# Designs tried in a protein design chat: VHH binders against UPF0598 protein C8orf82 homolog. Part 19

Target 1, 218 residues: UPF0598 protein C8orf82 homolog, of Mus musculus (Mouse) (q8ve95)
Amino acid sequence: MWPPSGAVRNLALVLARSQRARTCSGVERVSYTQGQSPEPRTREYFYYVDHQGQLFLDDSKMKNFITCFKDLQFLVTFFSRLRPNHSGRYEASFPFLSLCGRERNFLRCEDRPVVFTHLLASDSESPRLSYCGGGEALAIPFEPARLLPLAANGRLYHPAPERAGGVGLVRSALAFELSACFEYGPSSPTVPSHVHWQGRRIALTMDLAPLLPAAPPP
Below, E stands for the ipSAE of ESMFold2; O stands for the ipSAE of OpenDDE; V2 stands for 0.75 times the mean of E and O plus 0.25 times the DockQ between their complexes.

## First folded at step 14 (VHH; framework vhh_lunsekimig_d3)

Design n4 (from y1 with S56Y; at its last look DockQ between E and O 0.52; V2 from the best seeds 0.00; counts 0 for: grease 26.2 > 24.2)
Fold by ESMFold2, look of step 14:
Structure n4 (fold): chain B 218 residues (1-218), chain A 120 residues (1-120)
Amino acid sequence: as target 1 above (218 residues)
Amino acid sequence: EVQLVESGGGVVQPGGSLRLSCAASGFTFSSYSLYWYRQAAGIERELIAAIRSGGYTRYVDSVKGRFTISRDNSENTMYLQMNSLRAEDTGLYYCATFDYSSGYWETDYWGQGTLVTVSS
């Protein structure tokens, strides 16, 4: 979903913002200790998800494909229990929280907490986007009409579960693969107007735009 | 047993050139898209260039016009020609290919990386 060569940079218009969408805040210096126990039998851990959908301990000095968490059961548990952080703790720095009993797993992210990484059953009538390496256990229906290319950052977005922010990022490699399906209109050569999927020409709805961070309007 | 092996990294002055190679084995090379990523110390890993099985290419803005990705399906090798190198291009360069149909990290395949250092 990278802009085509020679594209003029038009900013996506943010028509309205909803309090339901939680945008990850920038990293600020905040003090914590992995495994801290603010009360008996409670442990707190701090995580980071990058724009490729890989999950790390927030304080890991090297974040790459070798050091990310890959255990399927852990990833499915973590992301299936992800909710907005209303715990009263670390809400400004860690907008999301995954709860496991008395364990609080705080999450902040480069972009979105849900990052779509794979496209399951792509040749079927019911393709699904899976996120964060979770396979079928972390997957939702693929809705090509609701893909949102955002000119301000060159990234691609798709609907995600409301409890996890409502909008997810399509990781860069998958966005590249999907961008081959885009069609540009004559009146808007820098953003696509349609997507071609499985022989169908589908107009992009742009209905996710109000949920994304604002850029200066054109 | 998928394997990706990068080579061609080294130390180069600003404005110089390097050609990276990614030798692949253990899968049907011609059927997959291939990617170059880079990661500088303390910086998030970044996709910088991609090439589809049919040869269509894409680049991030920071390298467009300076880097060229290519593939040779007869040699199962992908390349990255890097020209007009800058200090900001310093980092580990990884090649990758992904099985999007699996949904699991274990079928995303990565090389071990080749180091590029751009310094005076």
Scores: ipSAE 0.786, ipTM 0.919, lowest interface PAE 0.8, mean pLDDT 85
Fold by OpenDDE, look of step 14:
Structure n4 (fold): chain B 218 residues (1-218), chain A 120 residues (1-120)
Amino acid sequence: as target 1 above (218 residues)
Amino acid sequence: EVQLVESGGGVVQPGGSLRLSCAASGFTFSSYSLYWYRQAAGIERELIAAIRSGGYTRYVDSVKGRFTISRDNSENTMYLQMNSLRAEDTGLYYCATFDYSSGYWETDYWGQGTLVTVSS
């Protein structure tokens, strides 16, 4: 009577690598040269997006409205091709990459690579949120219910394209304007529960909250 | 053409006060929200105070209780009263307004800035 060989079901714990939204905080100062060619016919450039959604060369000494990129075609091309950096190069310091022909454009950001900057008037029932100064070409439907005010840092977030991390920052000035539509309940005076949009009272879903780093425990 | 011109910056001792002005032209001043930004050396430009067309104001925590933003629609001028100034308030202060409907940087309007230096 041979005892039955207990098939050890190797429960492959599929470690669901919680794709923690790669925070742009790659603080490690890496050495690079703008326009470097690690391979023949390849050029690498390094960019930075600030919390206003302005794009700069990373090594720009002055980062202000005058020095930011404003060319629409460039911005559209750059951000439309933006993806997480899985190139094996500078992944920690520049968590995003935009490929343009033979150019590798590495990107780091202060908060999110997508920063919503404008609210476009639409002939349609729903306005569009434009980001990084890209006009209609860089815009997504506005979803007021999905606005996420984060008490920990006082910033406002909105869904963004998945390829760009899924969450975008609303620039502070625009956030200020949108905050006029927020309703605060008696139970939480610091976090709105509803948004009033186009005559409708809409509950905030807070569905983006798990995608954002938990506020450090007090 | 939209123009924003800041003035009132200068050197002041800690605990001192300054009043900044932003003279605006080229748009319907009373219809737009206005903003004060500041930029310290080596730091990103930050929004510090905002005022809507209806007069609603907001401040960042670092300036709350010390700074007061106001506007005079009859003079097309925005003000920033700064009291109890600190060394960390040192920076270039910018006036700004935005047309959010266009989607382009061309409709973001900034002044040239006025320098505030708080030093002992």
Scores: ipSAE 0.876, ipTM 0.950, lowest interface PAE 0.6, mean pLDDT 92
ESMFold2 (binder alone), look of step 14: mean pLDDT 81; pTM 0.802

Design n5 (from y1 with S56K; at its last look DockQ between E and O 0.67; V2 from the best seeds 0.65)
Fold by OpenDDE, look of step 14:
Structure n5 (fold): chain B 218 residues (1-218), chain A 120 residues (1-120)
Amino acid sequence: as target 1 above (218 residues)
Amino acid sequence: EVQLVESGGGVVQPGGSLRLSCAASGFTFSSYSLYWYRQAAGIERELIAAIRSGGKTRYVDSVKGRFTISRDNSENTMYLQMNSLRAEDTGLYYCATFDYSSGYWETDYWGQGTLVTVSS
């Protein structure tokens, strides 16, 4: 009479913590001073990324093409080190952080911290999407099937590096260009089902949809 | 050198009309998409209208039915006809074109802007 060793397989429900893509909705004006030193040899700076992918000082009075950061080395350094802000400081108002030596660069954004700005021509079979004006240094493979047109806000999204939230905004002008490749069916004139890319008809996966809020931020 | 020069801005009453022009030079005008942006005071610059080389147009919802973007390739000029103007249409209007292949901001071309003021 062999006792049934009931191996209770503890199904560790790996609660996939749905890392809700931290939305940049830092509406609360927090008090800060650019270049403040909360600790010895540490400086804190505060930045903003607009929906065009342009980087500004958060407290800049004018935020336009003239006043944005354009230095390539700075942009590459800044965005390559970008991560979610878990510093215990300004996490609600500045949900992202870029560490540069002794500098803490806090970042908030209008929509996403990664904004795709250019489609780089590649000698390779697939072009690359460049973001935030960083050229080849800030680029990822273009995945046309994973483009997500969001009807709720009329914006276009693409996968982005996980460290930067996993979803990037395609700037409006580029989105307009890419939309030329979209196929609309008679049953859904507002949401494309396919993209035509390099002579291929590709179905849109819509796999990013769960990562985005259904309603535009108020 | 690529140049974009906006004109046609001014002061207009609510319900009035303006026509903006963007004169372009230094590139093959007919091959590029063109864009109108606007920037209100204290607000981020926003794309409001776009026109492809083939003539396809796009508008943001706030200007649909009121604004018309067009281009004349023979004159290297883009236009924005603005009708039924509102106070919220007040701002600097910019013409733009982009070379998407470079990845750098230096290939984004902007005009100096023209001011549109809608006031009673």
Scores: ipSAE 0.636, ipTM 0.845, lowest interface PAE 0.8, mean pLDDT 90
Fold by ESMFold2, look of step 14:
Structure n5 (fold): chain B 218 residues (1-218), chain A 120 residues (1-120)
Amino acid sequence: as target 1 above (218 residues)
Amino acid sequence: EVQLVESGGGVVQPGGSLRLSCAASGFTFSSYSLYWYRQAAGIERELIAAIRSGGKTRYVDSVKGRFTISRDNSENTMYLQMNSLRAEDTGLYYCATFDYSSGYWETDYWGQGTLVTVSS
């Protein structure tokens, strides 16, 4: 889809606004048409990202690994331009917007718009988490101290770019692998206190907890 | 080329048992974690069981105690023994393995799935 879209002329200005970890779930019954044109030379498309980090057209009947978008350049362009949706259109249902040229690409999510899928250079001094299949082009520094295991849903979270919600989900298989590094205290057998990474014992900061919509555990 | 092929799906009555197999080729099987996923109609695909290269296992709560994941490194095969099957266990079952260091979707490997139907 949208490559090689060019200059932005008539699109509403999307400021690089800092967004606290926005909830990504939208209403299921939003009315739209893929490729609709509410303004001259502007097209609107509607997308969904699942908890594995796979991107689909929102109205796709089958959402699985076979049917997800995999083209690297498209994914990098889509997610690198992702911002909070302040366009005045579909804001309640599609909290995020990726602007490419004259295309408005609305996004809603099962959990978070950023889903970390891979761990690059894990044996190096500077490991990085990459998201949504974008490799090095969609990657940030791995901060093991800031991993947040959320007991309420059994999921693992990590800091993400503020423009894309500030917190990202670690996909379930990668979360399983990282969970081997957790240490639990005797008073909190279900909530880890530390992570062991590259021979170091690091206290978990828990600083992402206020950014998530769920209340902290009791 | 990496290949994962599931087999053993079928129709079974509630309370019954079924054993799924995942035959693997094209990589050093003993070095990688392996995963079973389940996808029911209209529902997001979910991880249900995992086994590390060293043999340690994990399960989601909904299958714990009923399902057993195992691997046979000499036969390059992973198994899922499913006991006490329920109607909600109906779905496509996929095996998977991932190269976490690549960063790209095309180096994640999935089988084509085997259908399990639990019906009275």
Scores: ipSAE 0.650, ipTM 0.862, lowest interface PAE 1.3, mean pLDDT 85
ESMFold2 (binder alone), look of step 14: mean pLDDT 81; pTM 0.804

Design n6 (from y1 with T97V; at its last look DockQ between E and O 0.36; V2 from the best seeds 0.00; counts 0 for: pae E 7.7 > 2)
Fold by OpenDDE, look of step 14:
Structure n6 (fold): chain B 218 residues (1-218), chain A 120 residues (1-120)
Amino acid sequence: as target 1 above (218 residues)
Amino acid sequence: EVQLVESGGGVVQPGGSLRLSCAASGFTFSSYSLYWYRQAAGIERELIAAIRSGGSTRYVDSVKGRFTISRDNSENTMYLQMNSLRAEDTGLYYCAVFDYSSGYWETDYWGQGTLVTVSS
């Protein structure tokens, strides 16, 4: 009685396609018209998020605090529905897409589509990090250990929703505030090793580092 | 109501100096970090200098060694001393203060800006 041939469990190596966080590459100016209708009952709009987390129409001549979108309901709707653009349209120029009813809202960004803008006061033990001016509706738990200071560009990053690329930029002003909590060692004066948060000394994990583009070789 | 009023902008030759002021009101000035931004034509607004309530400062690399941010809490005024000005320093300069606890753009306060033009 020959023992049954062991079923070689084909370990399907789920090649975790390292979803390289689609960087908003400053790609070629594509031709579009705001509100265009490529199909019946569909409208396409084109947006831009700057490094401050402010949302604009892409073709806005002036992009500043006055001209950015401030309507909370709109911002919440827009960013809560934000996904990578796999529509077959403008994917290179607008790597993200927010669908709202019959509207296709294409988005490009300076760095990341999620830009953390505020640290919300919480009665809870853990503050929440809010992004793109969306208040509590666009917020995630703050994870100080997972802050990633990137020496190559001087920017600060934090984990973001996976649907939005998994990594968010901390706007420069907020990054400046948070940097007060960083501990620098004598051996590495430019890259902090720890963060002091709520009386605790916490080691930075640097776990987001592989998700960010490597600094251009000097 | 929070108010920020910038002044001191103008036209200056390369290598020249300017001192910008930001007069603040409507909040406890000494308790907040303050920021200088600039926006050149066709370019996004950028943070160029910041000062904490405790007086610690940070600068972007492009202005390091040339610009100095300071504050006078008794006068509720922030300053930006700009030396060795370059053509690339041309832009609208804004002072700002932020309440980070709200999560809304409505609690980000900006001045109207003061124009700095560096031209030969």
Scores: ipSAE 0.914, ipTM 0.968, lowest interface PAE 0.5, mean pLDDT 92
Fold by ESMFold2, look of step 14:
Parts: sequence; C-alpha cells; structure tokens
Structure n6 (fold): chain B 218 residues (1-218), chain A 120 residues (1-120)
Amino acid sequence: as target 1 above (218 residues)
Amino acid sequence: EVQLVESGGGVVQPGGSLRLSCAASGFTFSSYSLYWYRQAAGIERELIAAIRSGGSTRYVDSVKGRFTISRDNSENTMYLQMNSLRAEDTGLYYCAVFDYSSGYWETDYWGQGTLVTVSS
C-alpha cells in the first residue's frame, strides 16, 4: 500500500506544489501587516521558511541566500521557541508560532519548519544534526535508523523536536551526502531498506511516515 | 580560502547546448561532493545536479537525460553539459560545495553564478 504505484505520479505533483509553495505571494488569501498590533504592547510578524532552511519575512519579494535572516541569536531564539500555532490567530495559514516576549512570530513553511542543514561531529560524541542556521545551538542527535526517504517527493526526513512538528526535512545537499550510506536491496530500488553507519548495517524504521501528510492516502 | 568560479553561460536557442564550468580552489577538491543549483525567475534557487567525490551523480527530474554533471579532479573543475535546452532552463547557474561537520560553524561556498538564457 505504501508507497503505492501512484506515489511516483504524486511525486511530480508534490514537487510542482512545493515549487509553487515557495512563492509566498498569497496576499489575496491571507491579509496582515508586518508589525501589526491587535492588542496593546503586542506586535505580530509573519515569516516563511524554505526547503533549504532559510528564514524570511513572509512578504519578502526576493527570497534567496543573500536576503534570508542570518543573525545567530535571532535564529536560535526563533526556532527554540517554535510551537504549534494555537493562538486563535492565523492558524490555518501559519501553522507555527514563535513567541518572543510580546512578539507573536507566525511561521509558514515550504515543507517543514525544521530543516536540517549540517551534520556536526564531536571528537567525543555521536554526530548531531543542526537546523535552520543555528549551528550547535539548534542541533539534535543524529538518528540514522529513523531517516525517512519518501519516494513520493524524493525528499529525506529525520526526527525533529516535538514542539516543532516532530519531523524535519533534510535539505537536498545533505540528503545527497547521506544517500551514499543507503542500501536499496535487489527488490527495492526506489526506497532504501537499510543505512550503513559507523560500521553497522541498520534497518530503517519508517516510523515517521504517518507524520507526513504528503503521503498518498490509502 | 575557498573559491568557486562559474563560466560558460550565454544566450542560446531552444534545443541548443551549453557547457558550464566551475573552477575550484582552496580545498581538497577530490574529497568533496559538488553541486549545481539554478535560480530561474519566480523560482527559489534549486538543486539540479550533484556529483560525489567518487563520481556518482544525481539529477532533478526536469533535467534528467538532458544535463550531465562531471568532474575532473586533476583540473579541480566541475562541469555541467546542458543539451536540448528549453526556455524553462533560463536562469542563473551556481556551483556549490558544502563543508559538513567542520568545527562549530556551517560553511557554505557558492560561486557568483553564470547566466544562461534560452530564447529564440
């Protein structure tokens, strides 16, 4: 049942939707003003994170590496305080919210709010995955058994903090590096069954699949 | 100091060909994966092709069968052979290398880009 043969056709549709989702010009559907104050002493800001883990103001007309937010302390504060948006405001359009004092920082995403960008090694510890430009301050243990390659969209996923949705996207370049460790087997050329890591052959658990709504319905 | 310099961009007709080059310096070229990205009008910068240190490759569906990534470790140069070009291939093409698991900071290295325009 999973992934069905329709997953291959859905991969092309998912990629097309992902490309369109990267264009955050949905002003007609969602109306807001950056810095608006619906209550005294409260400010609201609206953000977008792309599939590379770069953070932008949602209404920025140009979204690229030069225009993304890069301040380490801002990124660490933003993503460490990220939670599901249950504020009663903009919940359908901005599924996540980062609260900084009296600031409500709404977030919508091309794919996932957590995007892993780098694999950090320590001399004396297991590797850690860092996300969204936070370096070691936004990093979690790497869990190779729980890597989830999705044939439907060609993307790779990994566990992320529960407060940020429980699953994060591995950016394309890092996913390509990690794919060298995958074993596809003779009967599963599309989806790997194992990962080879640090001298061990580890079966992939696939336990993140239910958390990804891009999976085709049964 | 890492440097990446793209070249070979230009104006071509649909169905034409171009070969892009990325001259690299400042790191052990043969040890790293290399990447081509494209940024077209209205589209975020996207990965289109990648090549591992050992030479294995990956492509996005829109360029499979038309583009070929390759590397020459003796010349520290990566190439992108682009055939059967289409209007949708118009954009700024970047090469990149990423320094993963190095120290405390992530370091991404990009070239300045080379422009490809497919127009009749």
Scores: ipSAE 0.042, ipTM 0.540, lowest interface PAE 7.7, mean pLDDT 80
ESMFold2 (binder alone), look of step 14: mean pLDDT 80; pTM 0.792

## First folded at step 15 (VHH; framework vhh_lunsekimig_d3)

Design p1 (from y1 with S101P; at its last look DockQ between E and O 0.47; V2 from the best seeds 0.00; counts 0 for: pae E 9.3 > 2)
Fold by OpenDDE, look of step 15:
Structure p1 (fold): chain B 218 residues (1-218), chain A 120 residues (1-120)
Amino acid sequence: as target 1 above (218 residues)
Amino acid sequence: EVQLVESGGGVVQPGGSLRLSCAASGFTFSSYSLYWYRQAAGIERELIAAIRSGGSTRYVDSVKGRFTISRDNSENTMYLQMNSLRAEDTGLYYCATFDYPSGYWETDYWGQGTLVTVSS
């Protein structure tokens, strides 16, 4: 009685579709109306986040610190629910979507939808990077080794939540502050190799580099 | 209350010079980094110059060699000397400082801005 032929477990290679970090492509302006209702009891709104991490209505004429959204509860709700836009609507122009009840909040960005704006508890053993003005509610552990200075555009990046693309931009002012900790070698005066943090010399991993386009988004 | 008040803006011809001032109050001026931003019409606000509490400075490439940021801690005033001005330098210039540990927009402090117009 020959033992039955071992069921070749078809290892379904779940081709982890490398969710290419959807970059905010400057795609052509699409036509929309704020608060439009494509379906009963659904409202669509359109937002923009700038390189400072400030959130605006997309059609705002003036985008500055006065006109940005500052309500903490709104920001927390908005960004905590942020995901890639797979709704079949406005995916090219608004690559991200935040769902809030009956509202579809479409989002485009200048660079990344997550922009780190503050460094919380910088003197503690566990500092946190806060993003988009959300304070402690929108914060992740700070990983100095994983900071990525990008020479191509002069910007600084850090790991971000996967649901929001996995990579976040560090706003310019904060990047300037953090750059004080960078060590540059004689062989590469423009790209740091190490970061000095809390008395430790830490090598930069550059592990985010493959996730970023070689060229800045147009 | 933290206050930042910009002054020194105006109309100048290409190649001319201006000196902007930012008078600060309501915080320990000497302990904070300070920033100059500018915003041209229809363009996003951009950081153009920064100065740390220790005096180290940084500039964006577009203003490097032409602009000089400085601070006087005794007067609680930051300055931006602008030389060799160009038409593309036209915009509203903002002074700013940030309390990074707080994590909120309410602790980002901005002036009202001063207008710089470079025109022939």
Scores: ipSAE 0.907, ipTM 0.965, lowest interface PAE 0.5, mean pLDDT 92
Fold by ESMFold2, look of step 15:
Structure p1 (fold): chain B 218 residues (1-218), chain A 120 residues (1-120)
Amino acid sequence: as target 1 above (218 residues)
Amino acid sequence: EVQLVESGGGVVQPGGSLRLSCAASGFTFSSYSLYWYRQAAGIERELIAAIRSGGSTRYVDSVKGRFTISRDNSENTMYLQMNSLRAEDTGLYYCATFDYPSGYWETDYWGQGTLVTVSS
C-alpha cells in the first residue's frame, strides 16, 4: 500500500502555518490564502519550484537552499501526483496541481516543474536521473541522446514524465558537468550536435525543442 | 561534519587579479566534485566553474581564459585564480559540493561566501 496521504498533508499544513496565513495579493496578479478551504473538507496550498528543483511555499519570504522543503516522503508524494491543473481554479497562474488526499497543491515554476538534480550511478543498470530531491523514488532513465541544450536561455533539458509536462530542466550544476560531454561543429558554435557518453558518440535528437516555451522563463 | 569556508575576497581594480580559496573539512575531499558560484546583487547565483573529483575542469564562457579552478587534495582546498577582472565579476563567491551518488538534498553543501568587488 502507498503511504497515507494524511501524513504528507499534515507536514504541508504544519509548514503552511509557520509561514503566517497571509494573502499574496499582487505577487503575480493572483490572490490566495495558504490553507484556504473553498469547499468542505478541502484545503488548498500554493507552491513554487525554482530552477534548481527546490520546492517552496509560493508566498515564502526567503527562497534558498536552507529554506526549501527537504522531507523525502513529502517530495515524493508531491511530485509523483503532479498533473496539469484542470481543476477550474487558478489554472492560469498555477499550471500544475498535486492531489494529495483532499488537498489541492497548486504549483507554478520558474522554468519546469521537473528539475533533475542528480545522476544516480548503477553497476547493473543504465544511469538514472533523479529530480526535485526524490532520490531513487523520483528517478527516470537517463537518455543522453535526448538532452536538449537551448540556445535561447543557455539551459539544458531532458525528457520527464508526461504527466508533469514531458520535459524537465537539468539543474545548473548537473548541466555544467554534462556539457563537458558535448561536441560542437564549426557551423554550430552555440548549440552542440553530439554528446559523448560511455565511449560512444551520440547524435542529439533535438526532439524536445517543440515542447519548450518560445521564450525562456526569467 | 561537512564544512566549506571561502576566503581571499576583496577590492580590486579592473584588470586586476584575486585568488579565492575554499577550505573543506568533514568529508573525503578527493572523492567529490567542487564548484564555484557567483551572485551579483538582485541576481540568482550562477555557476561559473567546476572541478571534478578526477581533476577535470569546466568553465562558463564569460570566465574562460580569465579564471582557473584548481584543487589540492593534500590540503583539502579548492582555488579560483581570477585574472583580468571586470566590473561584472563583482559579487559574492560561493564554493559548493554535492553528493552525486546519493541523490539527496541533505548532502548539498555551500560555503558562506567571500565578497569580490571590482571597482576603480
Scores: ipSAE 0.006, ipTM 0.420, lowest interface PAE 9.3, mean pLDDT 80
ESMFold2 (binder alone), look of step 15: mean pLDDT 80; pTM 0.798

Design p2 (from y1 with S102T; at its last look DockQ between E and O 0.47; V2 from the best seeds 0.75)
Fold by OpenDDE, look of step 15:
Order: sequence, then C-alpha cells, then structure tokens
Structure p2 (fold): chain B 218 residues (1-218), chain A 120 residues (1-120)
Amino acid sequence: as target 1 above (218 residues)
Amino acid sequence: EVQLVESGGGVVQPGGSLRLSCAASGFTFSSYSLYWYRQAAGIERELIAAIRSGGSTRYVDSVKGRFTISRDNSENTMYLQMNSLRAEDTGLYYCATFDYSTGYWETDYWGQGTLVTVSS
C-alpha cells in the first residue's frame, strides 16, 4: 500500500504586489466641482496638502497658514482614514482618498500625504512625530535611526503609516531643527551618517531609500 | 499673546538691497528658532532662511550668499538683510516661530507678512 502522494502545497507565492509608494505626481488639472455628487447621497471634495503639512481645498486661491484647515477633529478624521485612491475616480490626479460617511475626500500632495510637523515629548524616552497638525492623535514613534536625508532634494523623510504610503516628509523647519543632531563625516559632507539623539550616537539606516524616487517628483 | 510683526518691505530695482525686520513679543525670544518664509504669487510658501536660538543659520540655495538672517535677542527682533535682489525674490515675506511640542497649528506663529517687489 504505497502511501498517498504528498499534496504539493502550491505555495501560492502571494506576490506581494510591492505597493509602490504612490507619489503625488503633478498630473494635469482635472475638471471637478467641490461637493459634486456623482452618485445619490455621495459628495466628492478635493484637497491638497503642501510640503508644510497644511491641508487646503485644492481650488483655494491662496494656500497659506490662514486658509489651511486647523480643526483638530476634522484633521484627525481626515488623515486617520487616508488611503491610496483605488476608487476608479481621479486616481492619477488625486492619488489618495479619505472616506468620511457619504463624503469622498480626494487628496493630492506636493511630496507626501503625511508631513511630520511636530516632535512630541522630545525629552522623553519615547518621543513621537506628529503629522499634519493632528497632535497626539496623528503621531507615531520617532525613530531617529530611520531618518532619511535625501541629497537630491535636500528634504528629510521618516517612516509613516503604511496605509498612507509608508514614508512621510519632515517639514523644512522641523528638518532644520533635527539636522542639528546630524553627524557629517569628512568623506560625505552633504549626507550625514549618524544622528546624535539623547546622548547616543546612532547610525542612520537609510532603509527608506529604496522607497523614494531617485528624483524628486516633478 | 505671541506676536510677530514684519517690516521693511518695499519696491526695489534688480541688484538693490532691502532689510526686513521682524519684531517679536509674547514669548521667550532667545529660546526659539526663527524663520523667514516667502510666498510668490501662485506659488507655495517656502522656507528661505532659519536661525536657531544658538545663532546657527541655514539658507536655501536660491538665497545663499545674498541673504543674511540675524537676530538681536536684546531687542526681540530678527532681521533679513537682502542683497543683490532679483525679480524672482518678489513675494510676501513672513516671519515665523514654532513650538514643536504641542502638535497643533495653533502654536505655529506667523506674522502678517511684508511685501517685497523687485522690478525694473
């Protein structure tokens, strides 16, 4: 009685489709109307987040600190629900989508949809990076070793929630502050190798580098 | 209440110079980094110069060698000396300081801005 032929478990190589971190591509302006209703009981809105992490209506004529959204509850709701846009609508122009009840909030960005704006509890053992003005509600652990200075555009990046692309931009002012902790070697005066944080010398891992385009988005 | 008030803007010819001032009040001026931003028409606001509490400075490449940021802690005033001005330097210039510990936009402090126009 020959033992039954072992069922070759077809290891379905779940080709983890490398969700290429959808970059905000400066695609051509599409036609839309704020508050449009393509379906009954659905409203569509269109937003923009700048390199400072400030959220605007996309069609705002002036985009500055006065016109940005500041309501904490709104920001928290908006960014906590942010995901890549796979809706079949405006995917090229608005690569991200936040769903809120009957509202579809389409989002485009200058660089990344997550922009780190503040460093919370910086003197504690567990500092947190807050993003898009969301305070503690929109914050992740700060990982100084995983800071990525990008020489190509002079910007600083940090890990972000996977649902929002996995990489976040550190706004320029905060990047300036954090750069005080960087150690530059004689061999590479433009790219730091280490960061000094809380009395420790920490090597930068550069692990985010493969996730970023070699060239800044146009 | 934190207040930042910019002054010194105006119309200048290419190659000319201006000195902007930012008078600050309502916080411990000497303890905070200060920033100059500019915003050209139809363009996003850009950080152009920064100065830490300890006096270290940084500039964007477009203004490096032409602009100088400085601070006088005794007068609670920050300055931007702008030399060799170009047409592309035209814009509204903002003074700013931030409390990074709160996580809220309410602790980002901005002036009202001063207009710089470089035209022939």
Scores: ipSAE 0.916, ipTM 0.969, lowest interface PAE 0.5, mean pLDDT 93
Fold by ESMFold2, look of step 15:
Structure p2 (fold): chain B 218 residues (1-218), chain A 120 residues (1-120)
Amino acid sequence: as target 1 above (218 residues)
Amino acid sequence: EVQLVESGGGVVQPGGSLRLSCAASGFTFSSYSLYWYRQAAGIERELIAAIRSGGSTRYVDSVKGRFTISRDNSENTMYLQMNSLRAEDTGLYYCATFDYSTGYWETDYWGQGTLVTVSS
């Protein structure tokens, strides 16, 4: 690989400081207009989900806990209708699409479109993970054996609905809480081998690894 | 009513120190994990330090060894001691606590943030 010149190196450092956000697509800049109508009676909107599971308009200049969408019914409708984007439009930049009548709601994300945010209280022994602030309506059974710690980025993953890519991210705060249940092997002190759950010692299956983005070879 | 109020931010030179505080009320403080997040301009909010109710801690690599999170359950206050500050530590620092059992954003609680500026 070519080392950059001094001017290019300085520009690359500036760009690197401003480019900490990661997306599902390989294209950060794409041309669109919020609310555009490429066909009669059809409207298109463009959204972004961060690694905390918070949903924003893709072009929002402020993306924080104040500006994220919080309305439960909207979030449930959005994520329950999420599917891979096979519309023929914006597929490279926005891998997912939520269809609401004649609205095409394109989604790209920092990591995964499903981000598990909460572990729901249960009157039974079958707890559920909920995602993206959707409560019980956006929840799936918790499968502790299928938690996947990924060494490349230090993040934790869990099975998610197949229509949303089959794997979801566990947000960093929840991953910290779940890490209390992990057991590490003697040869792998940074990646756990087992999870302790409800009095059982369960080996981690690692079966989600093929569903995550391939890292470049070292 | 849950409240989290950060304080202690300011302007410091590189290599300097600051101690941030997060005063909490409206919940059983000793029962919850507490978090410090940082957001620099143009960058996504990142968890940088966390402390469980039992006192175990975690730090991101960029602050490990320089920052120390702690809690005082008798004063309902969490702290972040920041030493050896660098320019990249500049940003808005938020404290947070979450009720994971509900599934709703309304039970995730955030402070207003305190600004830390590290400049020559």
Scores: ipSAE 0.769, ipTM 0.913, lowest interface PAE 0.9, mean pLDDT 85
ESMFold2 (binder alone), look of step 15: mean pLDDT 81; pTM 0.801

